# Designs tried in a protein design chat: VHH binders against Probable sulfurtransferase. Part 19

Target 1, 337 residues: Probable sulfurtransferase, of Methanocaldococcus jannaschii (q57909)
Amino acid sequence: MVEINLRELKKYANPFFLTIRKDKILVNNKRMARLSRTKMDKIEEEFGIPVIYSKTYEYVSTKVGRFINKHKIIAPRDIVIVGLSGGKDSLLLLHLLEVYRRKYGIKLIAVTVDVNIGGIRPWKEDTEGVKLIKHHCEMLNVPHIILKNDLDVVELSEILTKHSKGMEFSPCFSCSVIKRHLLGKLAKEIAENENIPYEKVKLAYGHNLDDNSDTILANIFKGERLKFMRPLTRFKYNEVDYQSFKIPLEECIIIRPMLPILERDIIKALEECGIEYYKDKDMCPYSRDRGDSVRRRCHEILEKLEEEIPNIREMVVSSALKTVEYYSKNPYGEDNL
Short names: E, the ipSAE of ESMFold2; O, the ipSAE of OpenDDE; V2, 0.75 times the mean of E and O plus 0.25 times the DockQ between their complexes.

## First folded at step 6 (VHH; framework vhh_gefurulimab)

Design f1 (from e4 with A33V T58R; at its last look DockQ between E and O 0.90; V2 from the best seeds 0.68)
Fold by ESMFold2, look of step 6:
Structure f1 (fold): chain B 337 residues (1-337), chain A 121 residues (1-121)
Amino acid sequence: as target 1 above (337 residues)
Amino acid sequence: EVQLVESGGGLVKPGGSLRLSCAASGFTLDYYVAAWFRQAPGKEREFVSAISLGGKTRYADSVKGRFTISRDNAKNSLYLQMNSLRAEDTAVYYCAAGPLYRESWTEYDYWGQGTLVTVSS
């Protein structure tokens, strides 16, 4: 395999709109990359690898690009940490962010958290899932780290549940706490070592439109506030109390560049580009299909409604956003004074 | 195939200078933390110098002010300029690359074969 020389590639196309792998090149925007059939042929001849054009990958890339610009999700020379589970969302996110190395001069680092789930370690270094992750990182030229934690998230959630007044905490909650703890600690270490503000080191999550709409509906059915995921969230320092010890959560910036993207478009883009991925449910006993039953039901409800109302998930999110904005500007009643 | 290849080692008198080079192939060195380590006979491998993701340079106390690390992205190469060499600098010098700046050698994924530097009268 040849290493792609950007200077030579620029003779044929604008690399700001190409995702570059050692084994293939993906087209983020054919027009903006200034590609033609002749130029694609010359790239394939010179570098010995295919140039893959997927209409779905282009659609997703363009929509994410507009979303990043609108919400100022990524700034020049940011350092971006991408959490990789080997699943569809995080792998597509990594591919979409690779182009920002050229666009904005960012640095990428991929992280897999080796979590202890009742004695099972789906992300242990020698697993097939982690081997797949390392392969993709090698193809994309992205450094990869495994962060290990020995604390059993099943036991941790049992501690929280026992000390609550009837509230159940699934292992997924403590899994998220462990991931946030390790990723936040890493982000702080990087910011300190680089002598840059913590805002320049961002944790990128692959949450999508299905995730956001499911969360909104699930909160309604649980009788909780109508919460939703934001494109960029600033988290202040916090701690989770497990009685005999506390797990610190460092302040950090979390970004969600794929929030406007439907799960089915993520899957289709990966398949059309020939990017292999693992399903989380096949590796984790508490995946979506086995975990929070209210969220699973909400996902099924929205999937069924989509048959009649194709944009239902976007409408759910849009309604929540419009409502919050409206009442923030009109705290109560236009007719009340 | 991913490779790091060191060169420039040799015999030099105390007070002399030597420049080590490390050529990377099969990956883009600028996307990684790059570092130099060394191992003297009968001793453990120790940190010498590194360039972070953002380009910050770091040095072990024993070499600070005498050694200079640099990276040339156009040549995909890492360098170590060693001045005012002392007998204690005698070691095999290794080029390494990894995801994070750490002083522990176990945190680096890619390694060269090493180049011997001997400082002797």
Scores: ipSAE 0.677, ipTM 0.867, lowest interface PAE 1.5, mean pLDDT 88
Fold by OpenDDE, look of step 6:
Structure f1 (fold): chain B 337 residues (1-337), chain A 121 residues (1-121)
Amino acid sequence: as target 1 above (337 residues)
Amino acid sequence: EVQLVESGGGLVKPGGSLRLSCAASGFTLDYYVAAWFRQAPGKEREFVSAISLGGKTRYADSVKGRFTISRDNAKNSLYLQMNSLRAEDTAVYYCAAGPLYRESWTEYDYWGQGTLVTVSS
């Protein structure tokens, strides 16, 4: 398998609308790529790899592209670090961001965090899962880094819980802390090495519409402040106190390009494109199916409701956004009839 | 599939110049940090120069002002212009590529076979 020559490819199609792998080309937008069946066949013949068109992938790609543009979450020459777990979300995200290397001249880096989850290491370098991840990165010509941390996130969360006044911290929280810690540190390092502002190095997370709507509903059910994920979030420096030590969290920018995308469409897109993904959720004992019962239940409720109300998750998110907008404009409780 | 091939090494007199080339295949070098290392006989492999993702260059103190690293993205190649060569510059020079800037050669992912540079009167 050889790398596709872009000069040659440009004779047939616009690469700004293609996801280019060594083993296949995915069509992000057929029309914009100027592709016809004849051209696709010619590409296949010339380069010896399949051109894959998926309606779902095109749909997702288009929606994500609009989302990125609308919220301006990626800028030219950004360095984008993708948190790559190998799961469906992060893997699709990586593929979708690949085109921006050409569109915006971004630098793309995939980073897998080897987290210790009660002694289980789903992202250990020699695992089949990580091998698969590496394979995809290789096929996409994306640099891949594995960052390792040996701290047990289960123990970490136990420490937090023990020293909290009635709050329970899940291992997932500490997992997120470890990831944020390592990715933030890396981002800072890169920014320093490149002598660029930290704002130019962005962390890309694969959070999707299901994640966001589940979170919103879970917060409501828990009686907590309504929280939702944003397309772009600037995080300030912080520290997480684990009593005997603290974990520093560097300032960083997190982007979430797939926030408007349903999980089912993510899966369908990958399947239609023949992209095998790591079922990391099966390896984590605290995954959605095994972890937070409230969030799990919320997911189930919304999933069931989707059968009757196809856009129920979008409505949940919309409600949250409209609520914030309304009260921000009406701080004194002035309402219209 | 992934290859780095160094060329341009040879015998040169002290004070002379030499230009090394590294041709990458199987991957896009521009997407990686590229670096030159060298290993003299009986010595450890040492950092010479690197060019970062954004094109920032770094040099070992021993070669600063004499060597220049550059890249040609169109040719998927890395270069090292070596001027004012000294006997102590005699070594096998290696091209490397990796995800991050590092001064340790073990932290790079891809390596060439090396090219010998001999500086002798």
Scores: ipSAE 0.532, ipTM 0.813, lowest interface PAE 1.1, mean pLDDT 92
ESMFold2 (binder alone), look of step 6: mean pLDDT 83; pTM 0.845

Design f2 (from e4 with A33V T58Y; at its last look DockQ between E and O 0.91; V2 from the best seeds 0.78)
Fold by ESMFold2, look of step 6:
Structure f2 (fold): chain B 337 residues (1-337), chain A 121 residues (1-121)
Amino acid sequence: as target 1 above (337 residues)
Amino acid sequence: EVQLVESGGGLVKPGGSLRLSCAASGFTLDYYVAAWFRQAPGKEREFVSAISLGGKTYYADSVKGRFTISRDNAKNSLYLQMNSLRAEDTAVYYCAAGPLYRESWTEYDYWGQGTLVTVSS
């Protein structure tokens, strides 16, 4: 493979709007990249790889870019850790963030957590899913590391359930605790080694609009407080008590740049760009236990409503955010219509 | 395809200097942590120097003040300037790249074939 020389590429296009892989170049914004059919042909001839233009990838890239700018999600020279499971969300996120190496001078690290789930290790290094992850990281020039955990998350959640007053903890809860522990520990290590503030090392998650809107609606139907995902969240130090030991959760910054993106657009963008992803997570024996029946039904309800109201998921999220903003300004119930 | 290639080794008298070069191809070295390791006869491979993701430089205690690591992004290359060489510096020197700053050689993904440095009278 020929290494892409940015100085030579700049003769044809603005690389701040191109996702660069060893095997292809994806167009994030054709106009802003100053790209034409003639220039695409010249790039393909000089570098020997295709230039892929997908209207969906451009749409998603532009929307994420506006979202990052609006919420100040990424700052210049940040170090960004991307958790990769091999699924569609995290792989698209990695591609969308690659361009920020050039735009903001960020550094990217991809991380896969090899979790012990009742003796099953879906993300063990020799699995097809991890091979796919490594392939994409190699094509994108992104360093990839596997963090291994030996503690069985099934057993951990049984400990929590046994010692709780009627609360039942699924293995997914302890899986999330282990992932947060390992990623947070890594983020702290990087910040210390680089001698930079912890807020310059960010954990990036691929949560999307479907995830957020489903969560909000599910809480409404359960009569609970509105819980929603934020574009950027500061988590303070915490611990999870497993009786004989505690698992620390280091303070960290979590970012969610893809919150405004519909799941179907994520899939379409990947397919139009020829980016393979692992379509079925059934290797995890507890993936089918994820969420409750209310959340699944809310997902189905919103899918049906989208047929008549295409932006319904955006309106659900917008309403929740506007409500929080409004009542934060009027805590005493004052309201002038 | 993906390669690191060292050069610049040789025979030098104690107190002399050498400059090692490492050319990367097939990937962008600036996106990775880059490091030098060495392996003396009969010894395990040991850490010499590294440049972190943020550009911070690290040195093993035995080489501090004598060795200087640097990188040239335009040439996609890593360098090690070795001054005030001692007999104890005799080793095969390896260029490496990986995701994180580590002093353990087992944590690096890409390796060169090595270049021999011999310091003797």
Scores: ipSAE 0.709, ipTM 0.882, lowest interface PAE 1.3, mean pLDDT 89
Fold by OpenDDE, look of step 6:
Structure f2 (fold): chain B 337 residues (1-337), chain A 121 residues (1-121)
Amino acid sequence: as target 1 above (337 residues)
Amino acid sequence: EVQLVESGGGLVKPGGSLRLSCAASGFTLDYYVAAWFRQAPGKEREFVSAISLGGKTYYADSVKGRFTISRDNAKNSLYLQMNSLRAEDTAVYYCAAGPLYRESWTEYDYWGQGTLVTVSS
């Protein structure tokens, strides 16, 4: 497998609208790439790799691109760290962000966090899953880092639960803390090494529309403050107290380019493109189907409703956003008819 | 598939200059941190210089002011201009690529075969 020469490729297509791998080229936007069937064939002949067009991938790519532009979540020359679990979400995210190396001149780094989940290490370096992750990174020419932490997130969450007044912390919470800790630390290190503001180093998470809508609905069902994920979030420095020690969380920026994308479209896009992804959810005993029962039920409810009500998940998110906007503008309860 | 190939090594007199080249293939060097390491006979491999993702350059104290690292993205190559060479600079020089700037050689993923630089009167 030979690296594709961009100069040569530009003779046939606009690489700003192609995802370039060593083993295949994915079309992000056929029209904008200036691709025809004839040109695709020529590319295949010249470079000896297939050009893959997927309607779903193009749809997702376009939507994500608009989302990124609308919310300005990526800027020129940003350093983007992708949290890469190898699952469908993070893997698609990595592919979609690849084009921005050319569009915006970003630097892209993939980081896998080897988390200890009750003694299970789904992201241990020698696992088949991580091998697959490495393979994709290699094919995409993306540097890959594995960060390890030996703290058991199950035990960590137990500590939090024991010292909370009635609150239960899932292992997923501590898992997120560990990831945030390690990724934030890395981001800070990179910013310092490059002598750039921390705002120029962004953490990219693969949260999608299902995740967001599930979260919103779950909060409602739990009687909690309405929470939703934002395209770009600035996190301040914080510490998580585990009694005998604290885990520092460095200030950082998290971006979520795939927030408007349905999980089903993510899966379909990857399948149509022939991209195999790691079934990390099968390895984690606290995955969605095994974890928080309320969130799981919310997912099921929304999934069922999708059969009858198109865009139900989008409506859930829209309702949340409109609610916040309305009350922010009407703090004294001044309503129209 | 991934290769780094060093060239430009040779015999040079003290005070002389030499330019090393590293040609990358199978991956885009610009997407990685690129570095030079060297290993003298009987010694451990040591950091010489690196260029970060953003183009920031780093040098070991022993070579600072004498060596200059650069890259040519169009040629997918890394260079090391070595001036004012000293006997103690004698070593096999290796080109490396990795995800992060590190002074430890174990943190780099890709390596060349090395090129010998001998500084002798």
Scores: ipSAE 0.763, ipTM 0.892, lowest interface PAE 0.7, mean pLDDT 93
ESMFold2 (binder alone), look of step 6: mean pLDDT 86; pTM 0.876

Design f3 (from e4 with F27I A33V; at its last look DockQ between E and O 0.89; V2 from the best seeds 0.75)
Fold by OpenDDE, look of step 6:
Structure f3 (fold): chain B 337 residues (1-337), chain A 121 residues (1-121)
Amino acid sequence: as target 1 above (337 residues)
Amino acid sequence: EVQLVESGGGLVKPGGSLRLSCAASGITLDYYVAAWFRQAPGKEREFVSAISLGGKTTYADSVKGRFTISRDNAKNSLYLQMNSLRAEDTAVYYCAAGPLYRESWTEYDYWGQGTLVTVSS
């Protein structure tokens, strides 16, 4: 398997609308790529690899592209660090961002965080899962880094819970803290090495529409303020206090290009494209399916409702956004009732 | 699959110049940090120069002002212009590619086979 020569490929198609791997080419937009069946055949003959067209991948690609443009979450020459767990979300995100190396001249880096979860290390370097992750990075010609932390996130969350008044912290919270800590630190390092503003180094997370709607509903059920994820979030420097020590969180920018995409479409896109993904959630004892019961139930409720109301998750998100907007503008407003 | 092939090494007199080339295949070198390392007989491999993702160049103190690293994306190649060569510059020079700028050779993923540079009167 050899790298595809872009100069040669341009004779047949527009690379701005193709995801290029060493082993296959995925079509982000058939029309915009100027592809026909004949041209696809010629590409396959010339390069010796298949050209894969998936209706779902094209749909997702187009939607994500519009989302990125609408919210301006990626700029030319950005350095984009993808948090790559190897799961369906992060893996699809990596593929979708690949085209922006050509479109916007971004630098793309994939980073896997090896987190200690009660002694379980789903992302240990020698695992089959991580080997698969590395394979995809190789096929996509994307640099891959593994960062590790030995602190047990289960113990960390126990510390937080013990010293909180009435709040319970799940291991998932501390997991997110560890990831944020390591990725933020790396981003800062890169910014300093390149002598560029930290805003030019962006962390890309694979959060999707299901994640966002589940979170909103879970907050309601827990009696908490509504929380929802934004396309781009600027985080200030912070520290998480674990009593005997603190974990620093560097200022950073997190982008979420797949926020409007349903999980089912993510899965379907990967399957149609023949992209095998690491089922990392199966290895985590505190994943959605095994962890927070309220969040799990929220997911199930919305999943069931989707059978009757296909856009129910979009409506949940829309409702939250509209609510926040209304009360922000009318903190002392008058109501009729 | 991934290959880095160095060339341009040879015998040169002190004060002379050489230009090393590294041709990459299987990867787009521009997507990686690219670096030159060298290893003299009986010594450890040492950092010489690197070009970062954004094109920032870095040099070891021993070669600063004498060597120049550059990249040609169209040719998918890395270069090292070596001027004012000294006897202590004698070594096998290696091309490397990795995800991040590092001075440690263990942090790079891809390596060439090396090209010998001998500086002798």
Scores: ipSAE 0.713, ipTM 0.876, lowest interface PAE 0.7, mean pLDDT 92
Fold by ESMFold2, look of step 6:
Structure f3 (fold): chain B 337 residues (1-337), chain A 121 residues (1-121)
Amino acid sequence: as target 1 above (337 residues)
Amino acid sequence: EVQLVESGGGLVKPGGSLRLSCAASGITLDYYVAAWFRQAPGKEREFVSAISLGGKTTYADSVKGRFTISRDNAKNSLYLQMNSLRAEDTAVYYCAAGPLYRESWTEYDYWGQGTLVTVSS
């Protein structure tokens, strides 16, 4: 597969608004890329690959771009680590961030964590899911590494559940601990090796609007403190105690550029652009059988409500944010409602 | 298909200089960590120099001050300028690319075929 010459491409379009793959070019913003039908045809003729214009991909790209700018999620010359599972969210995120190599001079590293889940390793190097991930990284010219952990997250969560005061810990919790541990350790290593501040190395997650609205509703139904996902979160050093050992969680910066994007728009953008993704996590038995049942129920509730109130998920998030803002400004004021 | 092709090796006298080149195709070298390794007969492949993702250059202690690594993005090429060559620099020199800066050769994904450098009087 022939590498695209950016100097030649610039004759036809502004590459700051194109996602560039070896096998196709995706249009992030047609007007800003200065594209016309004629120019797209010339690019296809000269480089021998299709130029794909999807209104949904453009919509998602533009919305993410505004979100990044509004919340200062990415700065020039950042190093961004993208966690790839092969699923829809992480693969779209990788494609959306590729343009920032040119826009902001960032460096991208794709990372897959090979987790042991009850003896099953869905992200073992020779699986079909990892082959798909490697294919996309090759097409996008993104370095990819696999970080392996042998500790069984089912057993780890059983340890936590045994020693908690009646709290249940799913294998998904320990899976997230392992991922955070390995990604955080890698981010620290990179920052030290590059001799740059830790905040310049960011962990990018593909959390979306469905995830955020589900989280808010689930906390309400559990009677828990109202929590929501933030565009950028600075995590302090922490540890998770597994009795015989502790798993350190290095301080790190997590970014979530796709928070304003609906899951259905993610799927539609990928399909319209011909981007294959791992259809589900069938190889992870706990994505179907053992999960936060309240959160799963909230997801179903919001799906049903979307049929009548298309923007309901945005409204859930907006209400939570407005409430926090209002009460932080009026902590001691009279409330007439 | 990713290909790294080294050139510029040869026979030089002690104290001489040589410039190695590595032309990359199938990857954009600027997006990867790029490195030089070398292997003397009967020895393991050893780290010589690397350019990190952020552009930081690093050198093995044995070559510091004598070797200079550089990268030309326009030519998609990596270079190693070797000055004040010594007999112990005799080795096959390999160009490598990978996702992370590491001094262990096992952590690099793409390799060239090597170019022989012989330092002998």
Scores: ipSAE 0.700, ipTM 0.872, lowest interface PAE 1.3, mean pLDDT 88
ESMFold2 (binder alone), look of step 6: mean pLDDT 85; pTM 0.864

Design f4 (from e4 with S52A K56R; at its last look DockQ between E and O 0.88; V2 from the best seeds 0.75)
Fold by OpenDDE, look of step 6:
Structure f4 (fold): chain B 337 residues (1-337), chain A 121 residues (1-121)
Amino acid sequence: as target 1 above (337 residues)
Amino acid sequence: EVQLVESGGGLVKPGGSLRLSCAASGFTLDYYAAAWFRQAPGKEREFVSAIALGGRTTYADSVKGRFTISRDNAKNSLYLQMNSLRAEDTAVYYCAAGPLYRESWTEYDYWGQGTLVTVSS
């Protein structure tokens, strides 16, 4: 498979609105790409690869693009590190961000973290899943890095639980810590190598609308402070104390471009585009389907409610945001009885 | 599918100049970090120069002020301008590409076959 020459492609379409792979071209926006059926055919003939149009991919692409612009979460010449688990979310995110190499001149890097989960290594380099991940990175011309950590996140969370006052830490928490640790460290390295501010190196996570709404509802059910994910979050330096050692978390910026996108649309987009993804969650014993019972139940409740109320997840998120806004503005306000 | 091909090596007198080229195919060089390494007879492969993802250049101390690394994105190529060449610069020069700038050869994903540079009177 030969790399597509952008100069030649520009004769037929606007590449700012195409996702370009070695094996196929995905249409982010047909109108803006200036594509017709005739032009698509010409591209296919000239380059010998299919041009794939998916209504769902176009929808998602447009929504994500608006979201990125609205919140200004990506800037020109940013270095963007995509946490790539190979799952549907991170894989779609990688595809959607590809166009910004042309739009904003960003540098894109895909990073997979090989985490030890009770001796299970879903992201071990020699696994079929990781091979698939590498294949997609190759097809997209995206550099790929695998970072490894041998610490067992199950044991780590047990340590935290043991030394907490009644709090239980799931392995997922320590998994997130390990990922944050390694990705943050890498981001810092890149910033130093490039002699740029750390704010120019951004970590892109594939969190979606389902994730956010599930989290909000779960916090409510647990009697905890409402927590929701933000489009862009600046994290300060921190350390996680595991008693005999501490894990440093470097300052970093995390962006979540797909935060407004439903999981079902992510799946549909990938399927319509013929993009095979790694079912990494099936390999993790603490995935949503197998892990935190409250969060799982929240997902099920919202999924069921979506049958009757299509925008129920958006409403959950909206409620949380409005609540925070109200009380922030009225900490000592008077309400009508 | 992915290939790096070096050229421009040859015989040159001390104090002379050479320009090495590395043509990339099967991938976009601009999306990667790129570097030059060299290996002299009987010696280990050593770092010469690199362009990081953002375009920052770095050089080994032994070649600073004499060598210049550059890229041409339109030609999908990497270059090494070598001036004021010395006998100790005699080596096979290799082009490499990887996700990040690193001084270790093993940290790069792609590499060429090498081109011989001989500096002799």
Scores: ipSAE 0.779, ipTM 0.904, lowest interface PAE 0.6, mean pLDDT 93
Fold by ESMFold2, look of step 6:
Structure f4 (fold): chain B 337 residues (1-337), chain A 121 residues (1-121)
Amino acid sequence: as target 1 above (337 residues)
Amino acid sequence: EVQLVESGGGLVKPGGSLRLSCAASGFTLDYYAAAWFRQAPGKEREFVSAIALGGRTTYADSVKGRFTISRDNAKNSLYLQMNSLRAEDTAVYYCAAGPLYRESWTEYDYWGQGTLVTVSS
């Protein structure tokens, strides 16, 4: 109804701790925003939109903020590309990063990759999921673009599988290659056009604590080395060989600000804030929910264990990290005298 | 409702100056790349100047050293200072905004209606 004027909003609250949408304001930290019920009422009266306080959104916002600071995930004046699928993780991530436009002077671009999966295009522009994404980007004042690729990731992974020594490549592998290719190419283009170091253009992913703990447990069950997701990863230039052509993967910086956040807290924060997200996890025929992979079974195992040990996922990640660090320094077990 | 509104056009003699303004409403201009394009009679729109997403300014070769693009975030406005004007600068000037700096006019999301600049003796 009324455009949010930051000068007028500052009369009542510190906007460094508010996520600002055209249709509502979300409270990232009530104390630091200097909010009270009276001030929230005055904001609603003056701007004609609700101010929503969710303890879960505040908890998630605060935990992500501490995580960003601890690992130096985002620096002032960074350009941050946010990959949006329309699901819960990426939408919450976009909302959590919006405040950093004011805190750190960052710039945000939201990107959806329209991938060809055996002729199915879950992120085609006219889908309900993409319409929802565009709505949220409009409300958050975030530029949104769609990057399209016509290469069929099912066919691509079949090429890799046929030319491997018995290794099988799912369509998900080539899907990740295509996404990384397009997002990395965009990040390089932005850095060149802005004449800034490539380190100042970061790809933000919505990976969460469930994702990280599932990955660790899956590697254990497969007898592989412990791999885990990092808060910030620098990828050097590489290529994936599909025989008749190669797909370049440009150097890029990937950040994962939501790694310490449980999936259920993501869902609860979005629902308490009235933020609609695409709930049908059946959009991709190769999604976690439709497959019978070891990773899906690990997710189920940890989900059941959480009922009795609420912090089990955090413990899995913590234990893996401590163990890798210890043995990388002390491969033969040294005494402490 | 999203809107870009240009102003400041008019008649000016060769060698003169004009300052074009573009007021944005319904969105925050600073969150987007912003550009000026122009269209002379019988020609397609051509790139004039832009501020990229991160703030870098760029200029078409034909206007370098004569035109200066700037942005005032407090007024949510984009400006084009045009000095040492020439007859070939006669055109309708358009303000545009989009997610990325591009020299192709077809890649911008938001457009103003244009303001006419006539350079004539």
Scores: ipSAE 0.645, ipTM 0.856, lowest interface PAE 1.6, mean pLDDT 88
ESMFold2 (binder alone), look of step 6: mean pLDDT 84; pTM 0.846

